# VH-VL binders against q8ixk2r445to577: the designs that were tried, part 138

Target 1, 133 residues: q8ixk2r445to577
Amino acid sequence: FFGMLQNKGLTDYCFDYNPPDENQIVGHQVILYLCHGMGQNQFFEYTSQKEIRYNTHQPEGCIAVEAGMDTLIMHLCEETAPENQKFILQEDGSLFHEQSKKCVQAARKESSDSFVPLLRDCTNSDHQKWFFK
Short names: E, the ipSAE of ESMFold2; O, the ipSAE of OpenDDE; V2, 0.75 times the mean of E and O plus 0.25 times the DockQ between their complexes.

## First folded at step 7 (VH-VL)

Design p32 (framework fv_axatilimab)
Fold by ESMFold2-Fast, scan of step 7:
Structure p32 (fold): chain C 133 residues (1-133), chain A 120 residues (1-120), chain B 107 residues (1-107)
Amino acid sequence: as target 1 above (133 residues)
Amino acid sequence: EVTLKESGPALVKPTQTLTLTCTFSGFSLSTYGVGVGWIRQPPGKALEWLANIYWRDKKYYNPSLKNRLTISKDTSKNQVVLTMTNMDPVDTATYYCARIPYGDYEFDYWGQGTMVTVSS
Amino acid sequence: DIQMTQSPSSLSASVGDRVTITCLASQDISNYLAWYQQKPGKAPKLLIYDASSLESGVPSRFSGSGSGTDYTLTISSLQPEDFATYYCQQHDNLPLTFGGGTKVEIK
């Protein structure tokens, strides 16, 4: 699968990666932003290794969750995907992080009116359902 | 200052079509993520959601009423219109329009409501 | 459809009382719950969204808590202007659904 990774629960919000520093593409948080349909910062590839790859820049970025954290951050992709970079996109649209046994949920950021993807206990919530568009 | 105001007929006969207009100010449906929804409340009863429309013209309807409801917008006039066909006395209610500030589904500002009575 | 059940349907309280209203969802709504206050003849007013986030301008005596299927609205010290009907709403799944309401009356 590839394209814009859209949330079922939020109307017109997609995975978005827009690092503030052109010289530092790694280590920043993945956010949710209005789907613009143009690819670019919202274009992701779901690979056979269960990675969510950001291929817009070189070197390629892969979404990861650090141990004990619930935020999705951009790391460098590795030749063999580490467990913290593996997400299982299930038939029902759930995005399951096997290492933590949690699901990716669209959530409002506490200090602002912006939205971010976070790891939460798996439910049948529309905010935990994702699809490529 | 955000304001919304509903307008439409106060009395509708059974089988007729109801048309309600929501006119708003202090925000635009051209703004990212913004939407407007319609909710009704029969006298002395609970709130019931009807339909939502969002800035990119995405529309959602209550499935129990979907075949009777149409929602549309005119962004340049700051208006949202709801039509409901085949009115019945059971549809007697106060009808509200309300703003959705982001692409989620909570309603932060509501209009005053307009009472619609369905009777012969 | 997700069914929202509020309890109690009504309660009587005095100024200064701590009031607790409960909302039960028929399935896990992942904290996507809003609370509204409605005074007689008026439109509803948003108090809380995302189960516990207080809307701007709402007094701090209002608080929301809960997770999964069970949610609570608490008014820590009831004021005269708080006598109203309160509604919960899940904003997780379509169709959007409201609870039956809880009327807070003067004792």
Scores: ipSAE 0.555, ipTM 0.866, lowest interface PAE 2.0, mean pLDDT 90

Design p33 (framework fv_axatilimab)
Fold by ESMFold2-Fast, scan of step 7:
Structure p33 (fold): chain C 133 residues (1-133), chain A 120 residues (1-120), chain B 107 residues (1-107)
Amino acid sequence: as target 1 above (133 residues)
Amino acid sequence: EVTLKESGPALVKPTQTLTLTCTFSGFSLSTYGVGVGWIRQPPGKALEWLANIYWRDEKYYNPSLKNRLTISKDTSKNQVVLTMTNMDPVDTATYYCARIPYGDYEFDYWGQGTMVTVSS
Amino acid sequence: DIQMTQSPSSLSASVGDRVTITCLASQDISNYLAWYQQKPGKAPKLLIYDASSLESGVPSRFSGSGSGTDYTLTISSLQPEDFATYYCQQHDNLPLTFGGGTKVEIK
């Protein structure tokens, strides 16, 4: 699967990665932003290794969650995906982070007008349902 | 600064179609993340959500009423219109329109409501 | 559909009292819960969203708490203008659903 990764519970918001430094594509937080339909910074690939890849630039980035954290951060992809980079996209649209046993949820950032994907306990919430468009 | 106001008929006969207009100011449906919804309240009863429309014309309907409801917008006029077919006395209620500020489903500002009575 | 059950359906209180209203969801709503205040003959007013986030301009005596299926609205020191009906609403899943309301009346 590949394309723009959209949230079911949040109208027209997509995974978005736009690091401020073009020479360093890793280390920054993945956010949610208005789906623009043009791919680019919102184009992701779900791989057979259960990675969510950002492959617009080289080296390729893979979304990861550090132990004990709940934010999604861009890391370098590895030949064999480490456990913190594995997400199981389930039939119901849940993105299950295998290592933490938690699900990716759309959540409001501290300010009321910004949204980010975060790890939360798995529920049947529409804010935890994702699909490629 | 944000205001919404409902308008439409106060009386509707059974089987007729109801058309309600929400006119608003202080915000625009061209702003990303913004939506407008319709909620009704029968006398002495709880609130019931009907439909939402968002800045890119995304539309959502209460499944229990979906075959009777149509929601549309005119962004240039700052208006949202709800149409409900085949009115019945049980549809007697105060109808509200309300703003959704950020692509989610909470309502931060509400119109005053318009009472619609369905009777012969 | 997610069913929202509010308790109590009504309560009597005096100015200065601490008032607690409970809302129970039929499934886990991941803290996507809003609280509204409605005075007789008026439209509802948003008080709290995301279970505990206070809407701008709402007095700090209002607070929300809870998680999973169990949520609470607290008014720490009831004022004369707080006599109203309060509604919870889940904003997690479509269709959106409201609780039955809790009427706060003067003792």
Scores: ipSAE 0.564, ipTM 0.866, lowest interface PAE 2.0, mean pLDDT 90

Design p34 (framework fv_axatilimab; at its last look DockQ between E and O 0.91; V2 from the best seeds 0.00; counts 0 for: pae E 3.5 > 2)
Fold by OpenDDE, look of step 8:
Structure p34 (fold): chain C 133 residues (1-133), chain A 120 residues (1-120), chain B 107 residues (1-107)
Amino acid sequence: as target 1 above (133 residues)
Amino acid sequence: EVTLKESGPALVKPTQTLTLTCTFSGFSLSTYGVGVGWIRQPPGKALEWLANIYWRDHKYYNPSLKNRLTISKDTSKNQVVLTMTNMDPVDTATYYCARIPYGDYEFDYWGQGTMVTVSS
Amino acid sequence: DIQMTQSPSSLSASVGDRVTITCLASQDISNYLAWYQQKPGKAPKLLIYDASSLESGVPSRFSGSGSGTDYTLTISSLQPEDFATYYCQQHDNLPLTFGGGTKVEIK
């Protein structure tokens, strides 16, 4: 699966990543932004290694969850996907993080009109449903 | 200032189709993240969600009424239209249209509502 | 569908009273809960969204709290203009569903 990773509950919002330096793509947080279909910042791929790859730059970035965090941070992809980079995109649209045993949820940032994907306890929330478009 | 206003017939006969129009100002359905929903309320009863439409023409319907509902928009006229087929006296209610912010599911601005009575 | 059970269905209170309304969801709605105020013959007015976020222009005497399945709307000091019917609405899952309402009447 590849393309825009779009949320159901937060209508027409997609995974978005825009590093301040195109040559240094790791270390920043993945956010949610209105789906625009322009590629690059919103182009992701779900791989057979259960990675969510930011596949528009070299070296390729993979979404990771750092210890003790509930945010999605861009790391470099590795030959063998590390445990903190493994996700299961379920048939029902839920995006499950194997290591934390939590689901990715579209959430509003505190006191803002910005949105981010966050790890939360898995529920049947539409905000935890994702699909590629 | 954001405003919404419902218009349509006040009286509908059973089995007929209801067509309601929501005309709004102060915002546009060409704006990203914006939606409009319809909610109804029978006299003295609670609120029931009917349908949503968003700026990219994405639509949601209440499954219990999905086969009877159609929602559409005319962005150039700042209008959203709801049609409901096979009306029954049980569908007698005040019908509201309301704005949805940020692609969300809550309603921050509401029309005054229009009362629709279904009767022979 | 997510059922929203609101309680009480009605209550009597006096100006200055602290009023508490409860909304129970049939499943975890992850704080995606809105509160509306409706006066007779008027449309609902959004008070709270995301369980605890106060809508712009709403007086600070209104507050929302809760988590999981249990949520509460609190009016810290009831004012004359607050006598109305209040509804909760989950905005987590489709279909969107509302509570049965709580009518706040003058004692």
Scores: ipSAE 0.890, ipTM 0.950, lowest interface PAE 0.5, mean pLDDT 96
Fold by ESMFold2, look of step 8:
Structure p34 (fold): chain C 133 residues (1-133), chain A 120 residues (1-120), chain B 107 residues (1-107)
Amino acid sequence: as target 1 above (133 residues)
Amino acid sequence: EVTLKESGPALVKPTQTLTLTCTFSGFSLSTYGVGVGWIRQPPGKALEWLANIYWRDHKYYNPSLKNRLTISKDTSKNQVVLTMTNMDPVDTATYYCARIPYGDYEFDYWGQGTMVTVSS
Amino acid sequence: DIQMTQSPSSLSASVGDRVTITCLASQDISNYLAWYQQKPGKAPKLLIYDASSLESGVPSRFSGSGSGTDYTLTISSLQPEDFATYYCQQHDNLPLTFGGGTKVEIK
């Protein structure tokens, strides 16, 4: 799948990545932002290796979750996908992180109007459902 | 200041179609993420969700009523319209419209409600 | 569909009392729970969203807590203006569903 990765329960919000330096794409958090379809910040590829790839830049980034953490962070993609970069996008729209055995959920950041994708225990929540647009 | 107000007939007969208009001010349905929903409350009973419409015209309906409901918007008039077909006395309720601020499903500002009575 | 069960259905309390209202969901709703206050003849007013986040302009004596299936609204020191019916609403999944309400009467 290729395009904008949109949340069901948080209507019209998409994965968004806006690194501070276009030449240093590693180590920053993926966020959720209103889907606008106008930029490279919201364009991701779901690969046969179960990666969520940010590939509008070189070198390409792959979303990862570091051990013990719940935030989605950009890492460099590798020839063989590391376990912490593997997500299963299931038929019901859930996005399962294999290593942690948790699901990606759209979460509000501390009573703000800002939102981020985070790992949470898997539920049937609409906020844990994702689809490409 | 955000306000919403419902308008439409106070009395309808069984089998007739109900059309309700929500007119709002202090926000626009052109604002990204914003939606408007409809909720009803039969006298002395709990609230029941009917439908939501969002700024990009995404629409969601209560499945138990979806074949009877149509929701639409007129952004230039700051209005949302709910149409409900084949009214029955059990549909007697106060009907509310309410704002959804962030694309989620919570309702932060509600209209005062309009009472609709369905009787033979 | 997610069923929401509120308890108690009604209660009476004095000004200054701590009041606790419980809402149970039929499945885990991941803290996507809102609380509303409805005074007689008026529309509901949002108090709390995301289980514990206080809506702007709501007095700090209101608080929400809980997780999973079990959620609680607390009024730490009941005031005369808090006479109302309180509803929970899960905002986790469509269709959206509400609890049956808890009527709070001030003695």
Scores: ipSAE 0.403, ipTM 0.820, lowest interface PAE 3.5, mean pLDDT 90
Fold by ESMFold2-Fast, scan of step 7:
Structure p34 (fold): chain C 133 residues (1-133), chain A 120 residues (1-120), chain B 107 residues (1-107)
Amino acid sequence: as target 1 above (133 residues)
Amino acid sequence: EVTLKESGPALVKPTQTLTLTCTFSGFSLSTYGVGVGWIRQPPGKALEWLANIYWRDHKYYNPSLKNRLTISKDTSKNQVVLTMTNMDPVDTATYYCARIPYGDYEFDYWGQGTMVTVSS
Amino acid sequence: DIQMTQSPSSLSASVGDRVTITCLASQDISNYLAWYQQKPGKAPKLLIYDASSLESGVPSRFSGSGSGTDYTLTISSLQPEDFATYYCQQHDNLPLTFGGGTKVEIK
């Protein structure tokens, strides 16, 4: 699948990656932001290796979760996807992170003005349901 | 200051269509993330959600009432309109409109409510 | 639809009392729960969202807690203006659903 990765529980919020510098495209947190429909920083590819790839800038990034963390961070893609970069998009729309056995959930940041995807225990929550537009 | 106010008929006959207007100030439905929803409350009963509309015309309806409900907005007038067809005495309730601040489903400011009685 | 069950349906309390109201969801709602206060003849007022986040302007004596299917609203020291009906609402799944309400009345 390709496109904007949207949350079912939030109205018109998409995965968004906006690094502070075009030359440092890895190491920063993936956020959720209002879908603009233009691709760019909201355009992702779900691959056969179960990666969520960001290829708007070079080198290509792959979303990962570090051990013990719950935030989604952009890493460099590998020739073969490491365990921490694998997300299983299930038929019910859940994004299951294989290494942690947790699901990606839309959540409000500490300040109420922004949202981020975080790993949480898997539930049947609409905030844990995702789809490509 | 955020304010919302409902308007519409106080009396509706069975089988007729109800049209309610929510007029608001202190915010705009052109603002990203913002929505307005409709909630009703029959006398002495719990709150029941009806429909939401958001800044880019995203619309959601209570499935139990979906075939009877239409929600629309006029951003330039700061108005949201709800229509409900085939009114029945059991639809007698106070109808509220309320603001949704950030693309989620909680309601942070509510109108005063308008009582709608359905009787012959 | 997610069923929201509040308990108790009513309670009597005195000023200064600690009041606890419970809300049970028929499935895990991942902390997407709001609490509202409604005084007679008035519209509801948002107190808490995301289970534990206090709305701006709401007194600190109000707090929310819980996770999964089991949530609680606590009023640490009841004031005269707190006598009202309280509603929980899940804001996790459509359709949005409310609890049956808990009336807090003077003892």
Scores: ipSAE 0.606, ipTM 0.874, lowest interface PAE 1.8, mean pLDDT 90
ESMFold2 (binder alone), look of step 8: mean pLDDT 92; pTM 0.943

Design p35 (framework fv_axatilimab)
Fold by ESMFold2-Fast, scan of step 7:
Structure p35 (fold): chain C 133 residues (1-133), chain A 120 residues (1-120), chain B 107 residues (1-107)
Amino acid sequence: as target 1 above (133 residues)
Amino acid sequence: EVTLKESGPALVKPTQTLTLTCTFSGFSLSTYGVGVGWIRQPPGKALEWLANIYWRGDKYYNPSLKNRLTISKDTSKNQVVLTMTNMDPVDTATYYCARIPYGDYEFDYWGQGTMVTVSS
Amino acid sequence: DIQMTQSPSSLSASVGDRVTITCLASQDISNYLAWYQQKPGKAPKLLIYDASSLESGVPSRFSGSGSGTDYTLTISSLQPEDFATYYCQQHDNLPLTFGGGTKVEIK
């Protein structure tokens, strides 16, 4: 699958990655922003290795979660996907992070009106359900 | 400065169609993330959610009533309209419209409510 | 559909009392819970969203807590204007569902 990765529970919000410097794509947090349909910063690819790739610029970025953390960050893709970069997109739309055994949930960012994807215990929440559009 | 106000008939006969209009000010349904929902409350009973509509036209309905409900908007007039078919005495309730501020499902500002009685 | 069960259905308390109202969800709602206050003859007013986030303009004596399936609304020092019915609402899954309400009467 590829396209804009949209949340079921948060109407018209998509995965979005907009680093301050397009030549340095590593280390910044993935956010949720209103789906604009233009691709670019909202265009992601779900790969056969269970990666969520950001292919807008080179080198390719892959979404990862560090041990003990709950935020999704952009990291460099590797030839063989490490465990912290593997997300299983289930038929019900849940996005399961294999290493932590947690699910990606849309959440309101503290002290702001913006949203971010975070790891949370897996539930049947619509805020934990995702689909490509 | 955010206000919402419901309008529509106070009395409806069984089998008739109910049309309610929510007119609002202090915000726009062209604003990203904003929505408007309808909630009803029968006398002495709990609140029941009916339908939501959002800035880009996405619509959601309570499945128990989906075949009877239609929600629409006119962004230029700051209005949201709810239509409910085949009214029954059990549909007697105060009907509210309310704002959804950020693309989620909580309601931060509510209209005053309009009482609709269904009787012959 | 997610069932929301509130307890108690009613309570009577004195000014200055600490009041707690509970809300139980039939499944984990991931902290997507709102609390509303409704005074007789009036529309509901949002007090708390996301289980613990206080809405702007709401007095600090109101607080929300909980996780998973179990949530509470606390009023630390009840005031005369707090006479009302309180409702919880899960805003996690469609259809949206409300609790049965808790009526707080000040003696």
Scores: ipSAE 0.515, ipTM 0.856, lowest interface PAE 2.2, mean pLDDT 89

Design p36 (framework fv_axatilimab)
Fold by ESMFold2-Fast, scan of step 7:
Structure p36 (fold): chain C 133 residues (1-133), chain A 120 residues (1-120), chain B 107 residues (1-107)
Amino acid sequence: as target 1 above (133 residues)
Amino acid sequence: EVTLKESGPALVKPTQTLTLTCTFSGFSLSTYGVGVGWIRQPPGKALEWLANIYWRDDEYYNPSLKNRLTISKDTSKNQVVLTMTNMDPVDTATYYCARIPYGDYEFDYWGQGTMVTVSS
Amino acid sequence: DIQMTQSPSSLSASVGDRVTITCLASQDISNYLAWYQQKPGKAPKLLIYDASSLESGVPSRFSGSGSGTDYTLTISSLQPEDFATYYCQQHDNLPLTFGGGTKVEIK
């Protein structure tokens, strides 16, 4: 699959990656932003290796969760996907992160109208359900 | 300053259709992420959610009432309209409209409410 | 549908008291829980969203806590204007559901 990765529980919010430094795309947090339908910074590819890949910049970025953290960070893609970059998109829409055994959930940043995807214990929450459009 | 105000009939006869209008100011349903919902409260009872509509025409309905409810918006008039068919005395309640500020499902500003009595 | 159960249904308290209201969800709602205050004859007012986030302009004596299925609203030092009915609402899954309410009355 490829396209804009949208949340069921946050009406019309999509995965979004817009690094502040165009010459250093790795190491920044993935955010959620209003779906604009134009692709670009909201266009992701779900691969056969269970990666969520960002191809707008070169080299290609792959979403990962660092050990002990719950934030989704852009890392460099590898020839063989490491465990921290593997997400299983399940039939119910859950994004299951293999290494942590947790699910990706839409969450609001403290005291703001800004949202981010975070790892949380897996539930039947609509905020843990994702789909490509 | 955000304000919402409900309007509609105070008395409805059984089997009739209820139409309520929410008129608001201080925000627009053209704003990304914004929605408006309807909630009712029978006298002395708890709040019950009815329906939501969002900036992109996404509509959601309480499944227990879905066959009776229609929600629509007129962005140019800053209005959201709820229609409920086949009214019954048990539908007697104060009806509220409320704003959803960011694509989620909590309500940050509420209208004053309009009392609808269903009686012959 | 997610069922929200509030306890107690009512309580009597005095100004200065610490008041605690509990809300139980029939399934894990991942902290997507809001609290509202409703005074007689008035519309509800949002106090807390995402279980613990205080809405702008709400006094700091109000706080929310909890996770999973168990959530609590605490008023650390009850003021005269706090006598009202309080409702919890899960904003995790559709349909949206509210608790039965807890009436905080003057003792």
Scores: ipSAE 0.542, ipTM 0.862, lowest interface PAE 2.1, mean pLDDT 90

Design p37 (framework fv_axatilimab)
Fold by ESMFold2-Fast, scan of step 7:
Structure p37 (fold): chain C 133 residues (1-133), chain A 120 residues (1-120), chain B 107 residues (1-107)
Amino acid sequence: as target 1 above (133 residues)
Amino acid sequence: EVTLKESGPALVKPTQTLTLTCTFSGFSLSTYGVGVGWIRQPPGKALEWLANIYWRDDKYYNPSLKNRLTISKDTSKNQVVLTMTNMDPVDTATYYCARIPWGDYEFDYWGQGTMVTVSS
Amino acid sequence: DIQMTQSPSSLSASVGDRVTITCLASQDISNYLAWYQQKPGKAPKLLIYDASSLESGVPSRFSGSGSGTDYTLTISSLQPEDFATYYCQQHDNLPLTFGGGTKVEIK
């Protein structure tokens, strides 16, 4: 399924990918921003391979987490999803990152009103619950 | 500067409905990510959260009081209204409204509070 | 509901002392913990959010630490204006819940 991926704990904040350089679609951090309802930079697709795809720009991007890191970064999608790009959207709304055994959590960026998704130990936190709208 | 101020009756009889208004300035509930919540404090007791409302009209209630509470907003007047039905002496408390700055659940600016006593 | 247990309920300390207040959550709250200061007759004031982030305008003698279920507010050098009741609040899950408060009295 598809749409804007919203956080339960942060009211009206959505996954957002708006890289500063549109000629370099990959390598930048995924952020959380106020849901605008227009799709585009906030439109994501959850695939049968457990990928979170960004198809607004070409080439298609897939969210990944590099080994030892906790930030979500845009990588190139592959024909077969690598383990670092697999997220299980569970029945309770948690996004479980298979390779790290951690969950995606909404978190503040250094005492500011900006937020980012980060990998954290899995808890029953509302900030670790996600849904498409 | 951000300010919030609660208003409503100081005395309420048992079984009556309480209506409290929070009037604020220095921010707007049309601003993305902003919310306003209500918290109460019985004399000598801890703080208890009641309800939150956010800029897109998302509403959340304390489940223990959900059937008694209604929260609404009037963005043009910079007001949030809390209604609580079937008042009881145990509901005697100071009632506060407070701002939520970023769509999270912490409160960065609070009103001065209004004392509501429930007795015959 | 997440239960927040705050200790001690009250303490007395001298100006210049280091004061430590503890807050325990009944489940992991992922560092979504705020601390408030409430002076007699006044509304609470936000001191710390996200367990360790100092609110703008709050003196640097206040600090927060902890993770999981165990959190601490520290006042490194108590001042006369720090007489107040301090409350922790988890801002992780609904319903929002507060600790019982710690009253700090200056000897």
Scores: ipSAE 0.517, ipTM 0.857, lowest interface PAE 2.2, mean pLDDT 90

Design p38 (framework fv_axatilimab)
Fold by ESMFold2-Fast, scan of step 7:
Structure p38 (fold): chain C 133 residues (1-133), chain A 120 residues (1-120), chain B 107 residues (1-107)
Amino acid sequence: as target 1 above (133 residues)
Amino acid sequence: EVTLKESGPALVKPTQTLTLTCTFSGFSLSTYGVGVGWIRQPPGKALEWLANIYWRDDKYYNPSLKNRLTISKDTSKNQVVLTMTNMDPVDTATYYCARIPFGDYEFDYWGQGTMVTVSS
Amino acid sequence: DIQMTQSPSSLSASVGDRVTITCLASQDISNYLAWYQQKPGKAPKLLIYDASSLESGVPSRFSGSGSGTDYTLTISSLQPEDFATYYCQQHDNLPLTFGGGTKVEIK
């Protein structure tokens, strides 16, 4: 699947990755931002290896979560997806991070005018349900 | 300062249609992520959510009432309108409109409420 | 629909008391819980969102805690202006649902 990855629990919020330097694609946090329908920074691909890929720039980025952390960070994609880059998009829309056994949840950042995807214990929350537009 | 105020008829007969208007100031429904919702409260009972409308005209309705509810906005007038058909005495309640600041579903500022009595 | 159950339905307290109100959700709501205060004849006022985030301008004696299905609103030292009915609301799933309310009355 591919497209804009939207949250069911928020109105018009999509996965968004806008690196501050187009020559440094990795190392920054994935955020949620109002869906603009323009693709690019909000265009992601869900692969057969269970990766969420960002292909707008080269080299290709893959979303990862480091052990013990809850933020989604852009890393370099590998030939074979490492466990910290694997997310199972389930039938109910849950995005399950295999290494941590947690689900991706839309959460408000402190000072509250921005949202970010974070790992949280899995629930049936609409804020943990995602779909490609 | 954010303010919201409900207006509409105080008395409605059974089977009639209720139309309520929320007029607000201090924010705009052209602002990204902002919404306005309607909540009602029958005398001595709990709050019940009715409908939300957001900046891009996304609309959500309480499924138990959705066949009776229509929500709309006029962004240029700073107004949100709720229409509810086939009124019944059990719909007697104070009706509130309230602001949603950031595309989620909590209500940070509320109007004073308008009492609607449904009686013959 | 997610059912929100508040307890107690009412309580009597004195100024200076510590008051706790519980809200139980019929399923895990992932901390998407708001608390409102409503005084007689007035509109509700937002106190807390995301289970524990204090709304701007709300006194620090109010706090929210909890996770999963079990949430608590605490008033650490009750003041005269705090006598009101308190409502919890899940803002996790549509339709939005409110608890039945807890009335905090003067002893």
Scores: ipSAE 0.486, ipTM 0.847, lowest interface PAE 2.4, mean pLDDT 90

